# Miniprotein binders against Rap guanine nucleotide exchange factor 1 (epac-1), part 1

Every score and structure here is a prediction.

Target 1, 139 residues: Rap guanine nucleotide exchange factor 1 (epac-1), of Caenorhabditis elegans (p34578r516to654)
Amino acid sequence: CGYSVMAGKAEKILEYVLETRIDALGDDISELDVFVEDFILTHDAFMPDNTVCNFLKSYYFRTPYRATRDSITDSCTEEVRCKRRVVQFVYVWCSLLRVNFFLNPVTNSFVEELFCHVIDDRKRLGGMEDILTRIGSIR
Unless a header shows other numbers, all headers, positions and changes below count from the first letter of the chain.
F, E and O are the ipSAE of ESMFold2-Fast, ESMFold2 and OpenDDE, as the mean of both directions, binder to target and target to binder. V2 is 0.75 times the mean of E and O plus 0.25 times the DockQ between their complexes.
[cut] marks letters that were taken out.
Atom coordinates printed by the task and the answers are left out, and those that the model quotes come from them; centres of patches stay.

## First folded at step 1 (miniprotein)

Design A1
Amino acid sequence: SPERVEELSQKITELAERIEQLAKEGDPETVEKLARAIELLARLIEFLSRALEEGSPEKLARAIEYLEKLVDLLERAIEKLEQE
ESMFold2 (binder alone), alone request of step 1: mean pLDDT 76; pTM 0.682

Design A2 (from A1, 14 letters changed)
Fold by ESMFold2-Fast, scan of step 3:
Structure A2 (fold): chain B 139 residues (1-139), chain A 84 residues (1-84)
Amino acid sequence: as target 1 above (139 residues)
Amino acid sequence: SPERVEELSQKITELAERIEQLAKEGDPETVEELAEAIEYLAELIEWLSKALEEGSPERLAEAIELLERMVDFLEEAIERLEQE
């Protein structure tokens, strides 16, 4: 069938979107990238929502490469950046699909789970305030 | 449509060749990332070709449009690197 292999490679496009397109948006969501919009609106045709959600969950918990020096600040910054990318992507996704995002049990369950993770991580990590605000605005 | 898929296959092949040329000039990490994305798109195009033959062409129109846009954005990124 080869579908599972294809799904694994699809993660490379998602990674590109998160690291290049979503990251470039920074704080200005109003300048939404056309590529990101097109990807979100059409991905269902070749990539199931559960595959996207599973990748985003894995990316949210990605551990940055271990630094050789005892730089807790640098490590935390990169970890938080990954979390911010995921939440911003989900925010854009929700904004484009609106009520349909929440009517879909897969995406609705995922955003609820993601919110709980953000709440927990805020207690451990600095720099999570904008992420919490963003995910809170989705719910 | 099969014609659009064929055009995408040709374009992705051209982009792969351009990435190979860029790799000879430096900044291998960024080039490697783009090459991997191009390889993934080529595999999606192969999958679309097979799905079209099995008979759901209307449902694949949106996927083809998305792939066309992804290829166009990758081409723009490669062009920017080439201009430097």
Scores: ipSAE 0.000, ipTM 0.226, lowest interface PAE 10.6, mean pLDDT 64
ESMFold2 (binder alone), alone request of step 1: mean pLDDT 75; pTM 0.656

Design A3
Amino acid sequence: SPERVKELARKILELIRRIFQLAKEGDPETVKELAREIYELLKEILELARALEEGSPEELAEAIKELEEKVDKLEEAIKELEQS
ESMFold2 (binder alone), alone request of step 1: mean pLDDT 70; pTM 0.556

Design A4 (from A1 with R36K A37E E39L L40F R43W L44A E46R F47L Y66R L70K L73R)
Fold by ESMFold2-Fast, scan of step 3:
Structure A4 (fold): chain B 139 residues (1-139), chain A 84 residues (1-84)
Amino acid sequence: as target 1 above (139 residues)
Amino acid sequence: SPERVEELSQKITELAERIEQLAKEGDPETVEKLAKEILFLAWAIRLLSRALEEGSPEKLARAIERLEKKVDRLERAIEKLEQE
């Protein structure tokens, strides 16, 4: 039960990182937020990679509720933003760990799964080209 | 430095208590935002404590400085709300 409590707290922190600390898609890793870097380098002590990947997948598919026709464009923009945040986080994760990221079957499997989701979403959503390019650079 | 991390940990705990006090009378949106920031800072301190064991002095010094700045900004925001 200890694990359950710790996992829930870690997921809340990861959500804060995605919502407040991940910038738009960028190539310059030297300007990375130190808190994001620290989280990525130390998360395995508090949150297994499999749990991180599962949370990222759920965040990638978050869909805002919109009741009116006028909010449809806004809803699609926010949906794409969630996907962009997840892909950018994975890019940063890959950039920091380098070879070690690709030696991990959990992160490798997750990247392949994300790539398939981006391909599928590109058929349905506009604004996915930069996200596809970024995930393609990781793969 | 372990000393600086300990000082930051104590300061974050102090600020969390002050935010809880503000929650009784303050603006709910602002209080929630501050509560989220303090939770993030608390977790960042835990990460830094573990990173000290791995020995990356340059990154750690920079991370500690940035945390000190954020704690200072948060304290100022809380002080302003307490004056209202």
Scores: ipSAE 0.000, ipTM 0.159, lowest interface PAE 14.6, mean pLDDT 67
ESMFold2 (binder alone), alone request of step 1: mean pLDDT 80; pTM 0.743

Design A5
Amino acid sequence: DPQEVRDLSRQINELAQRIDELAHKGNTEAVQRMAQAINWLAKMVQYLSEALETGDEQRLAQAVQFLEHIIDYLEKAINRMEEE
ESMFold2 (binder alone), alone request of step 1: mean pLDDT 69; pTM 0.533

Design B1
Amino acid sequence: DEETIRRLAEAVKKLSEEMERLAREGNPEAIKRLAKAVQFLARIMELIAKALETGDPERLAKAVELLARMIEWLAKAVERMSEEGSDEEVEELAKEIEELAEAIRELAERLK
ESMFold2 (binder alone), alone request of step 1: mean pLDDT 62; pTM 0.465

Design B2 (from B1, 15 letters changed)
Amino acid sequence: DEETIRRLAEAVKKLSEEMERLAREGNPEAIKELAEAVQWLAELMEYIARALETGDPEELARAVEFLAELIELLAEAVEKMSEEGSDEEVEELAKEIEELAEAIRELAERLK
ESMFold2 (binder alone), alone request of step 1: mean pLDDT 61; pTM 0.475

Design C1
Amino acid sequence: TEDEIRKLAEQMERLAKEGNTEEVQRIAKLIQFLARAMEEGDKERLSKAVEYLARLIELLAREGDDETVKELAEEIRELSERLKEE
ESMFold2 (binder alone), alone request of step 1: mean pLDDT 59; pTM 0.383

Design D1
Amino acid sequence: SKVRIFIYVDSPEEAERIAEKAEELAKKLGAEVRVTVREDGKRVYIWVRADSEEKLREIVEELEKFAEELGAKVEVRIEE
ESMFold2 (binder alone), alone request of step 1: mean pLDDT 76; pTM 0.711

Design D2
Amino acid sequence: STLRLYFRGVSEEDVKELVEEIKEILDELGVKYRIVVRENGEKLFILIRGLSPEQIEELKERIEEIAEKYGGKVTFYEKE
ESMFold2 (binder alone), alone request of step 1: mean pLDDT 76; pTM 0.710

Design D3
Amino acid sequence: SKVRIFIYVDSPEEAERIAEKAEELAKKLGAEVRVTVREDGKRVYIWVRADSEEKLREIVEELEKFAEELGAKVEVRIEDGKVYTE
ESMFold2 (binder alone), alone request of step 1: mean pLDDT 72; pTM 0.663

Design D4
Amino acid sequence: DKVRLYIVFRSDDPEKVREVARELAEIAKRLAEELGLEVRVTLREDGKRLFIWIRVEGDPEKVKEYVERIVEEAREIAEELGVKVEVRYEE
ESMFold2 (binder alone), alone request of step 1: mean pLDDT 78; pTM 0.744

Design E1
Amino acid sequence: SAEELYRKAKELREQGKLDEAIKILEEAIRIDPESAKAWFRLALILYEMGRTEEAVRAFERAVELDPDDPLALLRLARALRKLGDKERARELLEKAKELE
ESMFold2 (binder alone), alone request of step 1: mean pLDDT 83; pTM 0.794

Design H1
Amino acid sequence: DEEKLKEAVEKLREAMERLKEAIEKGDPEEIARALKELARAIFELLRKILELAKEGNPEEVKELAREMYELIKELLELAREIKELS
ESMFold2 (binder alone), alone request of step 1: mean pLDDT 69; pTM 0.558

## First folded at step 2 (miniprotein)

Design A6 (from A4 with E68A E75A E82A)
Amino acid sequence: SPERVEELSQKITELAERIEQLAKEGDPETVEKLAKEILFLAWAIRLLSRALEEGSPEKLARAIERLAKKVDRLARAIEKLAQE
ESMFold2 (binder alone), alone request of step 2: mean pLDDT 73; pTM 0.619

Design A7 (from A4 with E68L E75I)
Amino acid sequence: SPERVEELSQKITELAERIEQLAKEGDPETVEKLAKEILFLAWAIRLLSRALEEGSPEKLARAIERLLKKVDRLIRAIEKLEQE
ESMFold2 (binder alone), alone request of step 2: mean pLDDT 68; pTM 0.515

Design D5
Amino acid sequence: TKLRIYVVYRTDSPEAIKEFADEMVEQAQEIADRYGVQIRITVRTDGTRVFLWVRIEGSPDALERFIQELVKEADELAKEMGLQVEIRFEE
ESMFold2 (binder alone), alone request of step 2: mean pLDDT 71; pTM 0.655

Design D6 (from D5 with Y6T V8E F51E W53T)
Amino acid sequence: TKLRITVEYRTDSPEAIKEFADEMVEQAQEIADRYGVQIRITVRTDGTRVELTVRIEGSPDALERFIQELVKEADELAKEMGLQVEIRFEE
ESMFold2 (binder alone), alone request of step 2: mean pLDDT 74; pTM 0.700

Design D7 (from D2, 74 letters changed)
Amino acid sequence: DSTLRLYFRGVSPEDVKELVEEIKEILDELGVKYRIVVRDGKLFILIRGLSPEQIEELVERIEEIAEKYGGKVTFYEKES
ESMFold2 (binder alone), alone request of step 2: mean pLDDT 76; pTM 0.707

Design D8
Amino acid sequence: SDEKIRVYIRFDDPQLVDEFVREMKEIAERMGLEIRVVIRDGTVFILVRGPDEEALEKFLEEVKRLAEKLGGRVEIYYEE
ESMFold2 (binder alone), alone request of step 2: mean pLDDT 74; pTM 0.684

Design G1
Amino acid sequence: DERTIQRLADEVKQLAEQMDRLAKEGNPDKIRELADAVQLLAEYIRRLAEAVKRGDPEELVEAIDRLAELMEFLIDRVEELARE
ESMFold2 (binder alone), alone request of step 2: mean pLDDT 67; pTM 0.504

Design G2 (from G1, 18 letters changed)
Amino acid sequence: DERTIQRLADEVKQLAEQMDRLAKEGNPDKIRELAREVLELAFAILELARAVKRGDPEELVRAILELAYKMLELIREVEELARE
ESMFold2 (binder alone), alone request of step 2: mean pLDDT 65; pTM 0.475

Design G4 (from G1 with A37E Q39L L40F E43W Y44A R47L L70K F73R)
Amino acid sequence: DERTIQRLADEVKQLAEQMDRLAKEGNPDKIRELADEVLFLAWAIRLLAEAVKRGDPEELVEAIDRLAEKMERLIDRVEELARE
ESMFold2 (binder alone), alone request of step 2: mean pLDDT 63; pTM 0.408

Design T1
Fold by ESMFold2-Fast, scan of step 3:
Structure T1 (fold): chain B 139 residues (1-139), chain A 116 residues (1-116)
Amino acid sequence: as target 1 above (139 residues)
Amino acid sequence: DPQELYRKGRELMRQGDWETAVQLFTQVLEMDPTNVRALLRLAFAYLQLGQHDRALDVLEKALSIDPDDPYVWLRMGRVYRKMGDLEKAAEHFERAVELAPDNEEYRKMLDEVRSE
């Protein structure tokens, strides 16, 4: 089977995780969803770290689909929500893998790049303080 | 303390120590037999150890506590799929879709196993 088919399937699982499971966690990550933890511990079997990082980067820069109908405030809120979902997922991922997350050059490079994007976006977007605090706590 | 045992079990799962994780979650369940989260963790550890029958037994216990949890049906389907029993895998995925018809991921998993 083609790699494109496998990549598409894995990306839809990630999208589901971000939009339903990660969003539901809010501030309390101590009550990790079994599905989210299972996915993070087993994703290497069907989705390489590089593929996960590339999808997360794309999702972080996602433009709200209904910008023309939603208010400007609502569109900015949705944009910030996508960024929060990505940072929250990475925080959970880092928390589960600890030192092994940083020993992997793919995930280490990605979190450094993501941190720079959060700093830049904070200047343009309101409501980024919690996201910056979260990514800043990643070591 | 069941909460501390559960937390330690999760840490061992992160390290890939499925055998010790099984011991800890089993202890949690001796103290709290209806702890669905511990049942799901134990089932996953058994699956990683290739102990499919034990994983199914634990998931059946989870179903007895909450028979309408689509995620438990999905997990049972995954165990059957790993065993090569595609017919039973499809049956369990079908039940998960029936319980959560708007969940596109469950439907996708059913479609995939049917195409095998």
Scores: ipSAE 0.000, ipTM 0.175, lowest interface PAE 13.0, mean pLDDT 72
ESMFold2 (binder alone), alone request of step 2: mean pLDDT 85; pTM 0.800

Design T2
Fold by ESMFold2-Fast, scan of step 3:
Structure T2 (fold): chain B 139 residues (1-139), chain A 100 residues (1-100)
Amino acid sequence: as target 1 above (139 residues)
Amino acid sequence: DPQELYRKGRELMRQGDWETAVQLFTQVLEMDPTNVRALLRLAFAYLQLGQHDRALDVLEKALSIDPDDPYVWLRMGRVYRKMGDLEKAREHFERAKELE
């Protein structure tokens, strides 16, 4: 159906949000981007929560995209960056929805899963401390 | 100031106060009728209140500003589906698909 085709387009928008808007936030989330806020509050019109969570989980485990001169260092940095982007997005999502985020079984279950993945990845990857601190603040 | 009213409307939406959010976004649109963001917010608030005809009215206004936005067509299809109008829902989903 048309909706399933447009869900693919919505995933491209979510990727854009993660890579440009969320990535640009850096350490300071006190001033939320209006586009990110609007997307989070209206996404259910074209992208249900389950679809968002599934895409975020896929993005969290994304492999590095391209080789560079310092390939190993760049690959590890990009992998951690993808994980940071997902956790930052979830933090913003939780901050906007507040209690309603945790009353929703889909988003509540997803943040529980994400927390376990962050704990596991911290054992294997360096640079995960800020991500663990962030996910810990919402769970 | 329409920007301040828009910000207050967003805050009320976060709190689940859909009726007051409708009032504020309506005021924004009286001052700035082509504010697509306010139209989309208003449509969402109407949808949460079960006021499907009003949601469609403001989404059609959004389409008149940007008729090639596939996501507005998708949102309209979703409203029709909630209304149980499966034929119109299908038509709007097909249109969204054609646009991209």
Scores: ipSAE 0.000, ipTM 0.165, lowest interface PAE 14.3, mean pLDDT 71
ESMFold2 (binder alone), alone request of step 2: mean pLDDT 86; pTM 0.804

Design T3
Fold by ESMFold2-Fast, scan of step 3:
Structure T3 (fold): chain B 139 residues (1-139), chain A 82 residues (1-82)
Amino acid sequence: as target 1 above (139 residues)
Amino acid sequence: DPQELYRKGRELMRQGDWETAVQLFTQVLEMDPTNVRALLRLAFAYLQLGQHDRALDVLEKALSIDPDDEEYRKMLDEVRSE
């Protein structure tokens, strides 16, 4: 009961992190925003790893909200951006936890699942090469 | 040097050495009691050690320093109610 309410609020914060902070990160992890780093290190108090992984998976497959008159091309580009945000967040998470990330069956299984999704989506979507390279570097 | 202690604490967190990380972040906070970054990492280390009450105290301290962070405030309120 209380867990469900807490998870909803944490998911909103995670969405904010993905849409604002992670987009600004680029390829250099050393520029990581302190808010993102502290959220990752303290999330277990508010949102268990299973909940984080489930939210990230749902966000990876999200259809972004579009204003009236948005083109189909813009929609497809934003879909790829959502996938990039998730993979980049996972890369940051892995970089902060290192060996402990892979010793955790939840996060380790999630990365393997995510890699399969990236491989499959590359067959359908253009612009997935950088995302594939990033997720491949994690494995 | 608080920055050097903080960086070493981060590395110990990555290695899973929660007890030593607690010691280093506590030293950082002795030098800079309002360091929100160190408070949040200290809270996480306490949670990993099963010291839930200490973690909540530290998180509440962090929120008192930055009360304008509405999202952290909401999450702390939910944790307290559990």
Scores: ipSAE 0.000, ipTM 0.182, lowest interface PAE 12.1, mean pLDDT 64
ESMFold2 (binder alone), alone request of step 2: mean pLDDT 78; pTM 0.738

Design U1
Amino acid sequence: GIDEMLKEARRLIENGRIQEALDILNEILKQHPDNPRALYLMAQILLRTGEYEQAIQYADRALELEPESLEILYRLAWIYRELGNTDKAKEIMKRVLEMDPDSDRVKQLIDRLEEE
ESMFold2 (binder alone), alone request of step 2: mean pLDDT 77; pTM 0.671

Design U2
Fold by ESMFold2-Fast, scan of step 3:
Structure U2 (fold): chain B 139 residues (1-139), chain A 100 residues (1-100)
Amino acid sequence: as target 1 above (139 residues)
Amino acid sequence: GIDEMLKEARRLIENGRIQEALDILNEILKQHPDNPRALYLMAQILLRTGEYEQAIQYADRALELEPESLEILYRLAWIYRELGNTDKAKEIMKRVKEMD
């Protein structure tokens, strides 16, 4: 099935987007990367919204591998970075689709669930305040 | 336990297996009528099946039981918004923003 082959490639593209393009946006999301915009607007052709949301949720909860005790701070920073990448991607997605993002039960339910995860993580992790502010702005 | 039953109910809802989800939630609520997570999940199902008046009743009951839970408040605000009660949703979200 051609769709199944394309779906696997889409997951690799989404990972690339999170790890390179979204990080590059930094604090200035107003100058959206054309590649990110194209991916968001065309993903329905080969990757349904539910699959995207499930991948983002998995990525949000990943814990980077630690090699040494001195890497504990680096590991914590990378964990927060993964969460920031997911929230920033969702913010861009929402900004492009606007009302249509919230009219879709899949994306609307996902952002609701993601917000709850951010609130919970803020209680245990430092550096979450900007992430909470960003996802709060989606409401 | 109850947490496992609630997770299964959520999974069934996500897969469109609504009657099975209702059966689990009704079992929980029969034994634990004040379980706020079961109450708002009932409200979500009733909203999706067009039973708006009942959805409001379950949502109101959940709000009365856990007014300070950030997770519950956010989920309830979403339900009220979907029901078209934007004023109630805004009220709840304002409360969420003011919580520590």
Scores: ipSAE 0.000, ipTM 0.111, lowest interface PAE 18.2, mean pLDDT 68
ESMFold2 (binder alone), alone request of step 2: mean pLDDT 80; pTM 0.726

Design U3
Fold by ESMFold2-Fast, scan of step 3:
Structure U3 (fold): chain B 139 residues (1-139), chain A 82 residues (1-82)
Amino acid sequence: as target 1 above (139 residues)
Amino acid sequence: GIDEMLKEARRLIENGRIQEALDILNEILKQHPDNPRALYLMAQILLRTGEYEQAIQYADRALELEPESDRVKQLIDRLEEE
């Protein structure tokens, strides 16, 4: 059951990438950028695309660890941040693989599904405009 | 010091001088086995050389050792309830 162990550990790396590297893109923090690129280009050797897509979908719909006591705006902001991280990761993935990303039925189906979720979430959540613009640019 | 060794290791990795980078990182980890930066650089090299199982182990260990923003935030919130 080495495969399951590998998949579980890869999910921790994905979490790290989303929460640290992808989240920090706007800050131009580059100490570990080569790790993200290497991970994306080699992940299929130890983690199938379907597993990556399933994790990203789960992360996109993640409920915050616990509700904030401040305001509803803070809670919504954290929800939106998770969605932004997923869309940004997919954008980087697509940018590295180009045509090959869309030739793969798994990743192509996932991005189509993700686009629909972003459209729906924009109707009920504030702060989704940049996310919609980003996912739209992938099409 | 260790900061200079980490900078040199990173420079060697960027220039594709992998064995020299490994030598430095192994020296750091023998002295400081819980240095998160050294562990992440090891994971980077292992990923690049196709040692995926080891790369995941090193990256996972580094994640466990680094303070997380979410964990620190939750701890502060909990302490403020006192």
Scores: ipSAE 0.000, ipTM 0.183, lowest interface PAE 12.3, mean pLDDT 65
ESMFold2 (binder alone), alone request of step 2: mean pLDDT 85; pTM 0.826

## First folded at step 3 (miniprotein)

Design Ag10
Fold by ESMFold2-Fast, scan of step 3:
Structure Ag10 (fold): chain B 139 residues (1-139), chain A 84 residues (1-84)
Amino acid sequence: as target 1 above (139 residues)
Amino acid sequence: SPERVERLSLLITFLAWRIELLAKEGDPETVEKLAKEIERLAEAIRKLSRALEEGSPEKLARAIERLEKKVDRLERAIEKLEQE
């Protein structure tokens, strides 16, 4: 009933979309799942763009749990995977809304901020090249 | 089939959120009717999820299909209400 309750539930749905639907699409976004399309086109009714962007930013910087010292490589790979999922979701979002995505100050500001984060992360993380290319294609 | 049931559970959660947002500005009678339908479908999905670990696969497939149609109809009703 409250805004906080709505935000918590929104995070669970966004996690599902990123981890199950977006991850499965890989590089071929043209085979977009209708569930993802439906969510993007209707989320405004129950989840403001600001809430979506805030969650995506949080997810982009998610730090995987480190079980052992030997898991350093696995940790870095999972971190990059989270970043890729966010960028791919934003790419799909932009492709569906087109000019309306950039007319919205919230989403336009978010994609600019996200691009800067990708540039910075590329300097310290391997495997960021495809992510940089993808977010660059949004501009 | 487990993926389809999970999808239904997530969809009904979406619809619950949307009805909750409409509660402050929407028609109270219509909102209450849709909220009750959401509750009934959520209960049916929970029962279906449990049954998926047991029972007849063929009968469960038909039950899933019926719930998918009911959820689709409910989603369209809520979408119409949101536009008005």
Scores: ipSAE 0.000, ipTM 0.147, lowest interface PAE 11.5, mean pLDDT 67

Design Ag11
Fold by ESMFold2-Fast, scan of step 3:
Structure Ag11 (fold): chain B 139 residues (1-139), chain A 84 residues (1-84)
Amino acid sequence: as target 1 above (139 residues)
Amino acid sequence: SPERVEELSQLITYLAELIEQLAKEGDPETVEKLAKEIERLAEAIRKLSRALEEGSPEKLARAIRRLELKVFRLEWAIRKLEQE
């Protein structure tokens, strides 16, 4: 019961959105399904913006499981994929809220912080170009 | 604000009609996507009407938010159509 139980379920729903629904979006916002739309419009009832931003930040920095055999390339690819999912979700979130996204100090500061992380990671990781372009279109 | 809700509803109706006319001259794929957005917009308007009847501030605020989202999606669809 209580808030903590609901918060745990909300994190699993957001993870599902990132891993399943966001991948389907590509570059076309008109393909955004009702589930993602409803989540973004209703999350504040059980998952405040600060909690969403904290989870996205955590997901962005997820480390791949310990590499076995010669799987370094797969580990780097998975790391970049997590970052792409987060940036794509933030782009959709910003697109749905428009001006209100930037009027909210929580989401505004989060996207600025995320932009800095993308710039830093681009120096270390390959395949970050499209992610930087996407986050840059928000900034 | 019932006044602002009515103004937004009128604007959305106008945009939906305009998009429908433009869609008739566009690509088959674009027409199909726009038709879907117009249907979603109509549903949002119905929910707004019901929220007004129920007299709930919370439901009204939610309905307005959904309407704003539909407006954004229509603007995006129009922008895409103009590029083709």
Scores: ipSAE 0.000, ipTM 0.120, lowest interface PAE 16.2, mean pLDDT 65

Design Ag12 (from A4 with Q10R T13L E17F E20R F40E W43Y R46L L47E)
Fold by ESMFold2-Fast, scan of step 3:
Structure Ag12 (fold): chain B 139 residues (1-139), chain A 84 residues (1-84)
Amino acid sequence: as target 1 above (139 residues)
Amino acid sequence: SPERVEELSRKILELAFRIRQLAKEGDPETVEKLAKEILELAYAILELSRALEEGSPEKLARAIERLEKKVDRLERAIEKLEQE
């Protein structure tokens, strides 16, 4: 349980990055945020790649809190936004590490798995085309 | 005091960004000084990790206090280097 608390704190930092820094990039993620860049380059010191990938996968499948939502449309929009944040983060991560991203079996396996999830989700969710295009550009 | 650990984690992240900027110029003496402070911080984090796994409230409190002091020391070292 002690270990779980430490892991949770690292995940809160990543959540902050996704919700504030990555989200602020909007649809144009060609402009790198220094905070995001530094986090990606230094995260290995305090958060292993497998932990980052596992959290991103969990965040990608995040479900909005049902009791506070008034419409299904709002819930679907927020769900897509979470998926977009994850894909945008992965795109920036790949852009910074380049070939090293794919030489690492953890990140290489994760991006392939993520690509399959995006393809599947596009079939049931609207607004996924730009996300598919973005993750497709990584491969 | 889970809030204290979260606050310290965010502070460490902030300091890491500042260290990267200082290291950009590749001055060996600056790198050596920062490496020493980072090593001290790493030991404090390891101590905190062990205290969390042992589940001892006393050890946890001491580890958090030590980590806070190491974070403050690293921040002061960074500030000094930035002012030079």
Scores: ipSAE 0.000, ipTM 0.068, lowest interface PAE 22.6, mean pLDDT 67

Design Ag3 (from A4 with K36L L39R F40W W43L A44L L47Y)
Fold by ESMFold2-Fast, scan of step 3:
Structure Ag3 (fold): chain B 139 residues (1-139), chain A 84 residues (1-84)
Amino acid sequence: as target 1 above (139 residues)
Amino acid sequence: SPERVEELSQKITELAERIEQLAKEGDPETVEKLALEIRWLALLIRYLSRALEEGSPEKLARAIERLEKKVDRLERAIEKLEQE
C-alpha cells in the first residue's frame, strides 16, 4: 500500500484547512496557525505541489449548493468565499516559502494562472476587490 | 530520531482511539476536527519515517519538534472534551 491512500487523506486535510484554518486567518500572517505552516512545509512528502495546485484550482471554482440557495447576507457568497480561501492559502504559502515559491515552476505557474482567473471573475462577480488586491500583491 | 518517531506514532494511535470513543458522546463537529488533525499527524509520522529511511531532510528536526507540540496540544484538547 502507500501513496494513493495517503493522497486521499491529504486532500481531505487540505479541504479542512481551507474551510476552518484559512478562513480564520486575516491579513496579519505573523499569527499563522502552526498547523497550516506545518502542512505547507511537509506536504511535498505525501502530496506533490502539482496535486495541491490542482485541488486548489478545483476548490476555487467550487459552487456549493448552500451558497446558491442560502447565503444572501453580507456581500460575500460562498462561491466568492471559496475563491478568497484559495487566494489566502496561496498568499500564506508564498509568504512562508518566499523565493523558493517562485523558483518552483509549478507554484509560479499556478499563481500566474490564478491571477488571471481572479481578474476574469472580478468582471462578473461582486466582492472580488480584496481578493484581487491580495493576489496582486504576491505576483 | 527513530525512537522519537515511534513514541509519537504510539501516542497518535492512543489519541485516535480516544477520539473514536468520544465520537459516541461528544459534539460531532469538534470530534471531526480533532480526527482530521490526527489524520494529518499520521501523515506526518509516515513522512518522518520515510525521511529517516532515506536520510534526514534539512527540516527533519524542526518537523519532529512541531509534531511533538501538536501531539501535546491534541492530547490536552481531547482531555478537555473527556472532562466535559
Scores: ipSAE 0.012, ipTM 0.307, lowest interface PAE 8.8, mean pLDDT 70

